# Ledger of designs, part 30: VHH binders against Transcription termination factor MTEF1, chloroplastic (MTERF1)

Target 1, 262 residues: Transcription termination factor MTEF1, chloroplastic (MTERF1), of Arabidopsis thaliana (Mouse-ear cress) (q84x53)
Amino acid sequence: AGETSDTGILFREKLIYLQDLNVDPHKALRVNPSLRSAPISSVVSVETLLSSTGLSRPAVGRILDMFPDLLTSDPESEILPVLRFLSNEISISEQDIPKSISRCPRLLISSVDYQLRPALTFLKTLGFVGRDTITSRNTVLLVSNVERTLIPKIEYLEEGLGFTREEVAKMVVRSPALLTYSVDNNLVPKVEFFIEEMRGDVKELKRFPQYFSFSLERKIKPRHRLLKEHGILMPLSEMLKVSDGQFNHWLLELRLRSAERR
Key: E = the ipSAE of ESMFold2; O = the ipSAE of OpenDDE; V2 = 0.75 times the mean of E and O plus 0.25 times the DockQ between their complexes.

## First folded at step 23 (VHH; framework vhh_8dlx_2)

Design u5 (from u1 with A33Y; at its last look DockQ between E and O 0.70; V2 from the best seeds 0.00; counts 0 for: pae E 5.1 > 2)
Fold by ESMFold2, look of step 23:
Structure u5 (fold): chain B 262 residues (1-262), chain A 121 residues (1-121)
Amino acid sequence: as target 1 above (262 residues)
Amino acid sequence: EVQLVESGGGVVQPGRSLRLSCAASEFTFDDYYMHWVRQAPGKGLEWIGYISYSGSTNYNPSLKSLVTISRDDSTNTLYLQMNSLRAEDTAIYYCARDYEGSRDYYGMDIWGKGTLVTVSS
């Protein structure tokens, strides 16, 4: 009774098709109004291209429900270029393409010319080339905006911590996850704690960037408090890379060694 | 490879409980909001909830009394506890990471492959 004026049989077939794919038709129409006027053959052509990569039908449905704008995309001009970029410029194998897409569907809605290739070009300037090139293991860096995301992280490491561009480049090539950390929510708070509370030297952060991978509240702070309580100095790697049991063992061992010297 | 792997799915009788796991690798698990999202047959994605990097949870109001999300940062594992399961809980369950804590699927940049839960008598 709600929409008697728009009840055409062809429109209803499109809605049934979407539901058979596990795409919520009302959500899809709300997010992508152009879908209303799109022929069902256009929608089917998108599924056909995605399926041809080796994606299962449930995976295709999930992606299309996640990003309904894809339902009206031109497969040849808007989707296929992404697939060719992954296979030709990143050299992801045909067997790994569907896995990579299913794991990171955002690749499919990223512009090759305005997002993926600019990110790749920037990463190459840091040394992601040859043996150290981007692989299927770190394609998430390609969906990171260069100006809004990647550059601010590089600038913080260079200008905010006093590292040279060469030093920063070596750090991120050896530890690409460093480019995934927030400046404001991760790097800054952890650096401030390291400098102000732990009284550390920033050169240790350059040598052990894994420091930023550990929880500030659940691991860094508690372990630091225990070391400070006992007046013990311990390298970051020994402090952070070990289990709670191993940490407590080493803490006790260092405490006993100090007492023996007194 | 930066990845998430769900496990613990399977066939479960109505009224029982089930705990799903999501193992994270090759990224800083502690920096991310972690989400559970499911998709029942014939339905679109349904957001279940998230747990923040600090352990704070937020749930889909319709599921809040039935689910609990937890995380173990020492093993980089996310959990979903589901209680009093019913046939309507039959779905593929996905975990996803999200740096900003939005419920926008664009913000969830890495997803697991999903684990199937079937609730049948």
Scores: ipSAE 0.240, ipTM 0.726, lowest interface PAE 5.1, mean pLDDT 85
Fold by OpenDDE, look of step 23:
Structure u5 (fold): chain B 262 residues (1-262), chain A 121 residues (1-121)
Amino acid sequence: as target 1 above (262 residues)
Amino acid sequence: EVQLVESGGGVVQPGRSLRLSCAASEFTFDDYYMHWVRQAPGKGLEWIGYISYSGSTNYNPSLKSLVTISRDDSTNTLYLQMNSLRAEDTAIYYCARDYEGSRDYYGMDIWGKGTLVTVSS
């Protein structure tokens, strides 16, 4: 009778602790059934390690609520390796580690051996070395699946645009976000528009890979149509880097000049 | 740097409306489901809704009547319009990008820092 009462009390304490950490206990128990039998010390140890990185308590709670399996993870064997990887292999500063984790919590639930390190190895082959090495700014690339996410984009850039591996490497290093764009929803439509409607030279895309960061429907197409109506050709960088206000102002001036010549 | 930055939070009175913004850097919404998620004090994360790459929206049924998600692709800004705010809506509000449109947090690879909304009389 005493052991059951103690177990109940300890369980309640654990629930209260989770609530205080802004973790939904019910969700946590549903997602991570092992949490029911785990001692509160396990939860505390995980929190302690995450907090030691500089993460705020609310951030820790958010992450643990997001991924309840972390609540029963072994800090030394499951979490610390990720932190060490970020520190030692990516050379992220101590100050930037909590920022990286907060921005991309998936890092904590990613296998070093099966995800993070292989991704890094692949990225190095794309030119992310030396001055262009992976930093805290592009850690999201480390959680991307190499075969399913990264390689298809590289293949498209090579095969679709006819670029060499070296050219593609230069492009992605200049614009790492390229590796986060959908081939079907972003790259293909934008390339097709550029080639077919804009009659552009693909070499320009190599020089200005940021082209793919702009909205096709809301920015690229409308601006191109306006320019076409006026018979104006300009580089992609000039066309897209200016604000809407600046672009409109420029067009207005052109229209006024045209009207005066009439 | 690929990042999301929420803004527009603050202290508001019950019954008022508030519009939050989420600014994206170095990526476009064309490829992603963009989510709003909130966390109230002492509570876990609550999914609010998303806007798909095509502009379609999906909402938490419990919040559908109170919120509207929209985006401006020209400025790469995501919005959350909230109406008839209550004390229970006090929370940190986050935006997150998701490649697959899954409601699980695993698909949400980039999160903003969040903006605090406090509803108090």
Scores: ipSAE 0.880, ipTM 0.951, lowest interface PAE 0.5, mean pLDDT 93
ESMFold2 (binder alone), look of step 23: mean pLDDT 83; pTM 0.841

## First folded at step 25 (VHH; framework vhh_8dlx_2)

Design w1 (from k2 with D109E; at its last look DockQ between E and O 0.02; V2 from the best seeds 0.00; counts 0 for: pae E 18.1 > 2, placed apart)
Fold by OpenDDE, look of step 25:
Parts: structure tokens; sequence; C-alpha cells
Structure w1 (fold): chain B 262 residues (1-262), chain A 121 residues (1-121)
């Protein structure tokens, strides 16, 4: 009767601790059954390590609630390697590590050996080295599966646009966000529009890969069509970088000038 | 840099409405499923809802009547409209990008810093 009471008390304390950490204990127990038998010290050790990076306690709680398996992870063998990878292999500053983790929590549950390092290795082959190395600003690329997500994008750019590997490498280094875009939802439709309707030269996409960061339906198409109606050719960069207000103002001025000439 | 920035949070009285905004950098919302998630003090994350790349929306049933997610593709801004706010709606509100539409936290690869909403009389 005494032992059962003690275990119950300890379990309750653990639940209270989780709640205080902004972790839903019921969800955590459901997702991570091992948590039931794990001592509270396990949770504390994980929290301590994450907090040591500069993460606020609420941020730590958010991440642990997001990924309950972390609650019973071994800090030394499962979490610390990720942190060391970010600091030593990616050279992210101590100040930027918590920012990177907060922005992309998947980093913490990614295998260094099977995900992060392979991704880095692949990215290096694309030119992410030296001054163009991966930084805290594009750590999302490290959690992207090389075979399923990154390679298909590279292949599409090569095959779809007819670019060489070297050309594609230059593009993605210039615009790392390009490697985060869906082939089917972003690259394909935007390329199709550029080639078929805009009758553009694919070389321009090479020079301005930021083209793919703009909305096809709400920015690219409307602006192109307006320009086309006025018989105006404009580089993609000029067409898309300006605000809607500036674009409209410019167009209005153009129309007024045209009217004055008639 | 690919990032999300939430705004519009603040102190609001119960019964009032509030609209939060999420701004994207280096990508457009119409290419992704975008989620709103919140975390109240002392509680875990609560999924609010999402808007797909096509514009379809799905909501947490417990919040469906109180929230509306929308998107302005011209300004590349994601919105969360909240009505009839209560004290229990006090939380940090996050927007997150879901690359493959997995509708789980794992799929939410990019998160904003969040914006605090405090509902108090």
Amino acid sequence: as target 1 above (262 residues)
Amino acid sequence: EVQLVESGGGVVQPGRSLRLSCAASEFTFDDYAMHWVRQAPGKGLEWIGYISHSGSTNYNPSLKSLVTISRDDSTNTLYLQMNSLRAEDTAIYYCARDYEGSRDYYGMEIWGKGTLVTVSS
C-alpha cells in the first residue's frame, strides 16, 4: 500500500512538472508511453540542456510538447549531438542556435548521421561552402530529405529548364529558398507560365531565381498581363520587386504619357 | 531568408475581436499549407486550423465558430480572425508553414516567433 502510494505521488509530481513546463501531460503520455515509467529527472535533464542553449522555458515547453519523445531522450546521445552539429559543423553562433531551433524545431528530432549531415554534405556539393555556407537563416534545408525533396528539385531545374548542374548550383546558392519550394505547386506552374505565356528566356530565371518566391496568381500573372496590354517588356526583377503601389503608379504614369502622345 | 512574422497581438477586452497577421519572407503562402497554433500559459500547443495552398480551410472543432483563417495573396499575408475573445484565448499565437500538408507538427517545418494575445478586463 505504501509503495503504490509513493509511485502515485511521484507520477503526479511529474505531471505537474510537465504542466508547469507548458507540456500537455496527457498528450505526452499518449505519444510517448515510455514517459509513464521515466523519472522526472529525465525530463529535467532534457529541459536543462535545451535551456542551456538560451531557449526560454516557454520555448522549451513548446518544443517538448510538440515532440513528446524528446522528454525521454538521452540528452547526451540524442540532443547534444544535434547542438554540436549546429555549432561545430554549421558554425552557427551560440546566439543563433536557439533562434534556429525555435524556427525549425525539427532540427532537434533529426538524426545527425542520417539526416542533418547527409543534407549538409549534399548542400556542399551545390556550393554551400565558405561564405555561402549554411547559416541559421536556412537551417530548414538541413531537415529536408535529400532523396525525396532536394534532389527532385535539382533534377527539375536541370531537366525542366535545361540548366547544367553548375548553373543550378549557382541559382540555389543565390536563392536558397528555391530548395524549399514544391516542384508541383511552385516550380512547375511558374516555369510553365514563364515559358508559355510570358515567352520568356529561361536564362532570365537563372539570373533571377527569386522569381519563384512571388505569387503566380496574384503577382506574376496580373502584372505580366497588364504590361502585355501596354506592350511593355520589363525584366522580371523590375516587374516583381516593386510594391503594388509603385507598380500601379508607374503604370498610371505610363498610360498618361501614352494618352498625351495620341 | 525564409521566415514568418506574426503581428497584431496585444491586450484586448473580453468579447472583442482581433485579427492577427502573419507575413512571409522568401516564399508565397499560396504554395503551402499554413497553420495557426497557439500556446496558453501552462498549457500545451493547441492547433487552431490551417489554410491549404488552394485556399481551403480546416479548423479545430472546438474553435471553429470563433476563428477564421484567410489569406491575401496580393500582400502575401495570412490572417487569423478571432471573435468573441475570452480570457482562455490568452496565448502566444504562431503561424507555421507545412511543406507537404502533413497537418502535424513534424510537417510544420518553419515557425514564426509568435505574437502574444492577452484577453483581460
Scores: ipSAE 0.896, ipTM 0.954, lowest interface PAE 0.5, mean pLDDT 94
Fold by ESMFold2, look of step 25:
Structure w1 (fold): chain B 262 residues (1-262), chain A 121 residues (1-121)
Amino acid sequence: as target 1 above (262 residues)
Amino acid sequence: EVQLVESGGGVVQPGRSLRLSCAASEFTFDDYAMHWVRQAPGKGLEWIGYISHSGSTNYNPSLKSLVTISRDDSTNTLYLQMNSLRAEDTAIYYCARDYEGSRDYYGMEIWGKGTLVTVSS
């Protein structure tokens, strides 16, 4: 009877530890059932390693709550290799490591050999080298699967829009955010609106890929409507640049006018 | 709460240069695009430009040769360098964070009280 009671006390100690860290213990156990049998010393070792990078205790708790699988990871064999990869192969400074992790916690659950390094190698073939190398600010690209995510995006730009591989590579190196946009939920709808409603030339998208960074519903459509109402027809780059101050002023004026309600 | 505090304004002679700063706090500065906007006496707001989270800039075409926007993520500070100042550059200068923290541009909002720049002999 004492053995069972001692096991229950040790398990409750682990749950209290997680609660103090602001990790939801019921969610964590549901997502990662192996946590039930993991010794508390293993869980503490993960927290200790993450804290040693310079992450605050609230930030560590948030990361562990987002990715409870980390709670049963071996720090030496599963987490440290990621940190060494960021430091040695990406050359991220010690002060920037916690920023990179906070920006993309998924790095910590990613295999260096099967995910991060293959992604880096592929990105280098596109031209992410030298001045244009991956930095602490865009390590999110490294957690994208090459075959399921990166290649389909490259192929859409190549085959769906008729650009050469060299042209696409230059586009994505100049505008890395292109590799973070969904083909179906971002690229396709914005291309369709550009071609069908704005009657644009696809080659303008090559010259001005920043088009894809604007919200279709909140920015692109309203700006197009305003220009159309005034009978203005401009090339895409002029639409977005030459009238930026006027559109920004208009947006601010609309908020001020709506606050008056008169 | 998010805070943006502009500084560096004052009275400057025509033809001189001036650098404005914007100190940011209480948010992850590295993740956001940042803007500069100005308002001359008796006129509406005029957008100057933005700088993306990665350091890419985009400027109002009429001001492109006169201004440079930069950021120092280690000190959470946004800068506006203005050269060859003219009387028409007299304005209150505001920094602003992008309305949304997403990768899409949604809009601009003024968060600080601004810093006055007066270009006068």
Scores: ipSAE 0.000, ipTM 0.101, lowest interface PAE 18.1, mean pLDDT 79
ESMFold2 (binder alone), look of step 25: mean pLDDT 81; pTM 0.823

Design w2 (from k2 with D109M; at its last look DockQ between E and O 0.12; V2 from the best seeds 0.00; counts 0 for: pae E 5.1 > 2, placed apart)
Fold by ESMFold2, look of step 25:
Structure w2 (fold): chain B 262 residues (1-262), chain A 121 residues (1-121)
Amino acid sequence: as target 1 above (262 residues)
Amino acid sequence: EVQLVESGGGVVQPGRSLRLSCAASEFTFDDYAMHWVRQAPGKGLEWIGYISHSGSTNYNPSLKSLVTISRDDSTNTLYLQMNSLRAEDTAIYYCARDYEGSRDYYGMMIWGKGTLVTVSS
């Protein structure tokens, strides 16, 4: 009978370790083939560092299952700099670091020098400072590339809405969700519809930026069409804040009131 | 501003079931995947699971047999059904909206204020 090599036994131990963490070993090996040859001690060192932040073992397992490339990361050179950035440069408290990571695990695979710090610096120029500084609740903004993602969104809000940089900066600090919307698939078509079809005043979008959180095809267009067909005028906030059920009920009441006036 | 409001929390006896609600407003609810997350007193955040815009669910493996996530797009409401509650399920429960254009746990920015569930005799 042939002998099983030490490598085969050690590989099975690594798979059992991953299963105990609730990391799917087949997915992990598919996404990160280098895991096959990595020593189990390297994988354990990653769990150890993440656990030291205050994350529970199930939370660590979830993160590693989401991002299996972390299983072969060097804790000292690839993960610890992110943790130090969060604590030292953003001043997130020790208690809040695990919350920030849980809310945005992608932070852990992001370069401090080429992604996180440049994003923080840019956000500060917009006014994310003092009372409005980045916190553990919105570190997801830091994983957006400045040149390819953040600047184009700011520039489109300037150009598409006709606002100054200072006005846009104030808008996004007040309503940071604006930085989460796609320019091409969200901002552009919604601004075009608002101006060209609804003939709206862009100052209303400044007051109600939530307009961009509603579906153009499933909510904005159908409700606009129904209101226009019945000769009803209303602000965007009243038009869009209600559920479909509430909107349909309200529209029926208005139609009944109109019929009774005859 | 975009809002998520949880409700249905309170004091419940061990072994009972509880359904939590999350009312969404000021955005198109049915375009987004939604999450449930909880935090026990003095502990870190624990992800419970998510439901996609099409209704597909994915759960924390340690909780999968105990919870069910559902959504009602006609009322903009997300639900968490919890069964066989234990003292360790005492926590603040949050709903959260996923990042636009991501289905691979990119990150959650919009969170509710939470609802407290206390499991005690």
Scores: ipSAE 0.102, ipTM 0.568, lowest interface PAE 5.1, mean pLDDT 85
Fold by OpenDDE, look of step 25:
Structure w2 (fold): chain B 262 residues (1-262), chain A 121 residues (1-121)
Amino acid sequence: as target 1 above (262 residues)
Amino acid sequence: EVQLVESGGGVVQPGRSLRLSCAASEFTFDDYAMHWVRQAPGKGLEWIGYISHSGSTNYNPSLKSLVTISRDDSTNTLYLQMNSLRAEDTAIYYCARDYEGSRDYYGMMIWGKGTLVTVSS
């Protein structure tokens, strides 16, 4: 009767602790059944390690709620390797590690050997080395599936735009975000518009890969059409980097000048 | 750098409305599904809803009547309109971008830093 009471008390304490961390105990127990028998010290050890990176307690709670399996993970064998990878192999500063993890919590549940390192190796082949190495700003690329996500994008850029591997490598190094864009939702329609309607030279996309970061429907198309109506040719960078206000002001001035010449 | 920055949080009285904003860098919202998620004290993450790349919206049924998600593609800003706020709506609110199609709903998202909303009399 006493042992059952003690076990129950300890279990309740664990649940209370999880709640205090903003972790849903019911979800956690459902997703991670091992949590039921795990001592509270296991949870505390994980929290302690994550907190030691500089993550706020709310951030830690968010991550643990998101990934309940972490609650019973071995900090030294399962979490620390990821942190060391980010620090030693990616050379992310201690200050930027918590930012990276907060932005992309998937890092913590990714295998170093089977995901992060292979991804890094692939990225290095694209030119992400030295000054162009992966930073805290683009760590999401490390959790990307190389075969299903990254390679298809590279292939599309090569095939769709007729670029060499080397040219594509230069593009993605210049604009790493390019590797995060959807082929179907971003790259294809924007390339099609550029080639078919804008009648652009694909070389310009090579020089300005940031083209793909702009809205096709709300920025690229409208601005192009306006310029076309006025018979104005403008480089992509000039057309897209300016604010809407600046663009409109510029157009207005052009119209006024044209009217004065008539 | 792909970044999401939430803003508009603060202290509000019950019954009031609040609109949160999420600004994106280095990508456009009309290419991605964008989510709002919140975490209340002592609670786990709660999905609020999302707006698809096409502009269609889907909401948590428990919050559908209280929230509206919209976006301004010209300014590349995501919004969460909340009406009739209650104390239970106190939480950190996050915007998140969908990333690669994953079976793990939260696991493959790029997250903002969040903005705190406190509903108190």
Scores: ipSAE 0.849, ipTM 0.934, lowest interface PAE 0.5, mean pLDDT 93
ESMFold2 (binder alone), look of step 25: mean pLDDT 82; pTM 0.827

Design w3 (from k2 with T28D; at its last look DockQ between E and O 0.12; V2 from the best seeds 0.00; counts 0 for: pae E 11.9 > 2, placed apart)
Fold by ESMFold2, look of step 25:
Structure w3 (fold): chain B 262 residues (1-262), chain A 121 residues (1-121)
Amino acid sequence: as target 1 above (262 residues)
Amino acid sequence: EVQLVESGGGVVQPGRSLRLSCAASEFDFDDYAMHWVRQAPGKGLEWIGYISHSGSTNYNPSLKSLVTISRDDSTNTLYLQMNSLRAEDTAIYYCARDYEGSRDYYGMDIWGKGTLVTVSS
């Protein structure tokens, strides 16, 4: 039979505690069933550690709501090693640690030995060193699996765009967001549209990798169709990096200038 | 480069209102949820709130009556309206992009450099 560690009154106190943190208790219990039997003192110790890094209570609550597995993590054996890795191996300052965590809370549930350090080691081989080292702004790259995620993205950029490994390495070091895009759901369809429909030159993608940050259906295709309809030539960066209002203004201006030359 | 640039900070008297802007460039702004976060001098980061790509908002309960987050997808701009400012609202204010639009990861991946708001007599 055994002794339960969490009876009705103590369970209610745990739910109230979660609600006070703005953590959805139903979601938390569904995602992390072991939370039912966890003592409230264990849950409080996680908040205490996260707060000690400089995170406000609402920021802690948001993180715990996003990643309820943290609610049952052991601060000393599971969370502190991540914080030490960020401080010692990435050399993130004390003032920047909470920013890095807020940017990528998934760091806190990632294994240092099996995930974070292998990713860091691989990223260094691409050139994320010196002035281009990983900072608090891009620690998200460390939560990507090297073999399953990072390498396939690099290989696609080589093969899909026809660039050398060195060219791809320079591209991703200058534009690290490239390593966050899905190959199948983002890179492939956008490369196919650029080459086949826009008849684009891959050299332009090398200069403007931000192309991959724009919606294919809601921005790339509509703006391309408008330019093609009016016979207007526009560099990719000018086509995409401006607001819809500015784009439509430029389109009207170019049409008026063409009419004036008659 | 994907960028977020905050503006509208400065020195303001207690009790006044202030609107901060965050200009987004080189990504598809309307596919992303966006956050406002602040850091008072010598204090930790404080989450202010969030706005989804569809315009739904969620706020820090302690600030709910004092702030309003909005977005204008036609100008790629995120806004923070702050009312009845107090000395404790003195902070660097950051906007941040949530991963929601890329679908591979969750969290705030891109931050601006911040804009300083000083509430002083």
Scores: ipSAE 0.000, ipTM 0.321, lowest interface PAE 11.9, mean pLDDT 83
Fold by OpenDDE, look of step 25:
Structure w3 (fold): chain B 262 residues (1-262), chain A 121 residues (1-121)
Amino acid sequence: as target 1 above (262 residues)
Amino acid sequence: EVQLVESGGGVVQPGRSLRLSCAASEFDFDDYAMHWVRQAPGKGLEWIGYISHSGSTNYNPSLKSLVTISRDDSTNTLYLQMNSLRAEDTAIYYCARDYEGSRDYYGMDIWGKGTLVTVSS
């Protein structure tokens, strides 16, 4: 009767602690059954390590609620390696580590050996080295699956657009977000429109890979069609970098000038 | 830098409406499903809903009648319209990008910093 009471008390304390940390204990127990038998010290140790990075307690709680498996993770063998990877291999500053983690919590539940490092290695082959190395600004690329997400994009750029590996490397370094775009939903349609309707030269895409960051339906097509109606040819960068207000103003001025000449 | 920035939070009286915004930068906003998630004080994360790249929406059943998610792809902005706000709606509201289409926290690879909404009389 005494032992059962003690275990019950300790369990309750753990639940209270989780709640105080803004972790839903019921969800946590459901997602991570091991949490039931884990001592509260396990949770505290994880919190302590995460807090040591500069993360606020609310941020720590959010992350732990997001990924309850972390609550019973070994700080030294499962969490610390990720942090060390970010600091030592990616050279992210101490100040930027908590920012990177907060922005992309998935980093913490990614295997260094099976995900982060392989991704980094692959990215280095694409030119992410030296001054163009991965930084806190593009750590999201580290959580991308190399075989399923990154390679297909590279292959499309090479085979679909006829670019060399070197050319593709330059493109993705210039526009890292390119590696996060869907081949079928983004790259293919935009390339098709550029070639077929805009009658563009693919070399321009090489020089301006940011083309793929703009909405096809809401920006590229409408602006192109307007320009076409006026018989205006414009480089992609000039067409797409300006704000809608600036574009419209420019177009209006053009129309007024045309009317004055008639 | 790929980032999300929430805005529109603040103090609002019960029964009022509020629209939050989430501005996306440095990625093609149209390619991704976008989520709204909130965290009330002392509580875990609560999924609000999402909008797909095609504009279809799905909501937490408990919040469906009170929220509307929309997107403006021309401005890369995600919106959360909240109506008839209550004290229990007090929370930090986050937007997140669904990179893998998993529709879970694992698939949400980019999060905003959040915007605080306080509902008080």
Scores: ipSAE 0.863, ipTM 0.948, lowest interface PAE 0.5, mean pLDDT 93
ESMFold2 (binder alone), look of step 25: mean pLDDT 83; pTM 0.839

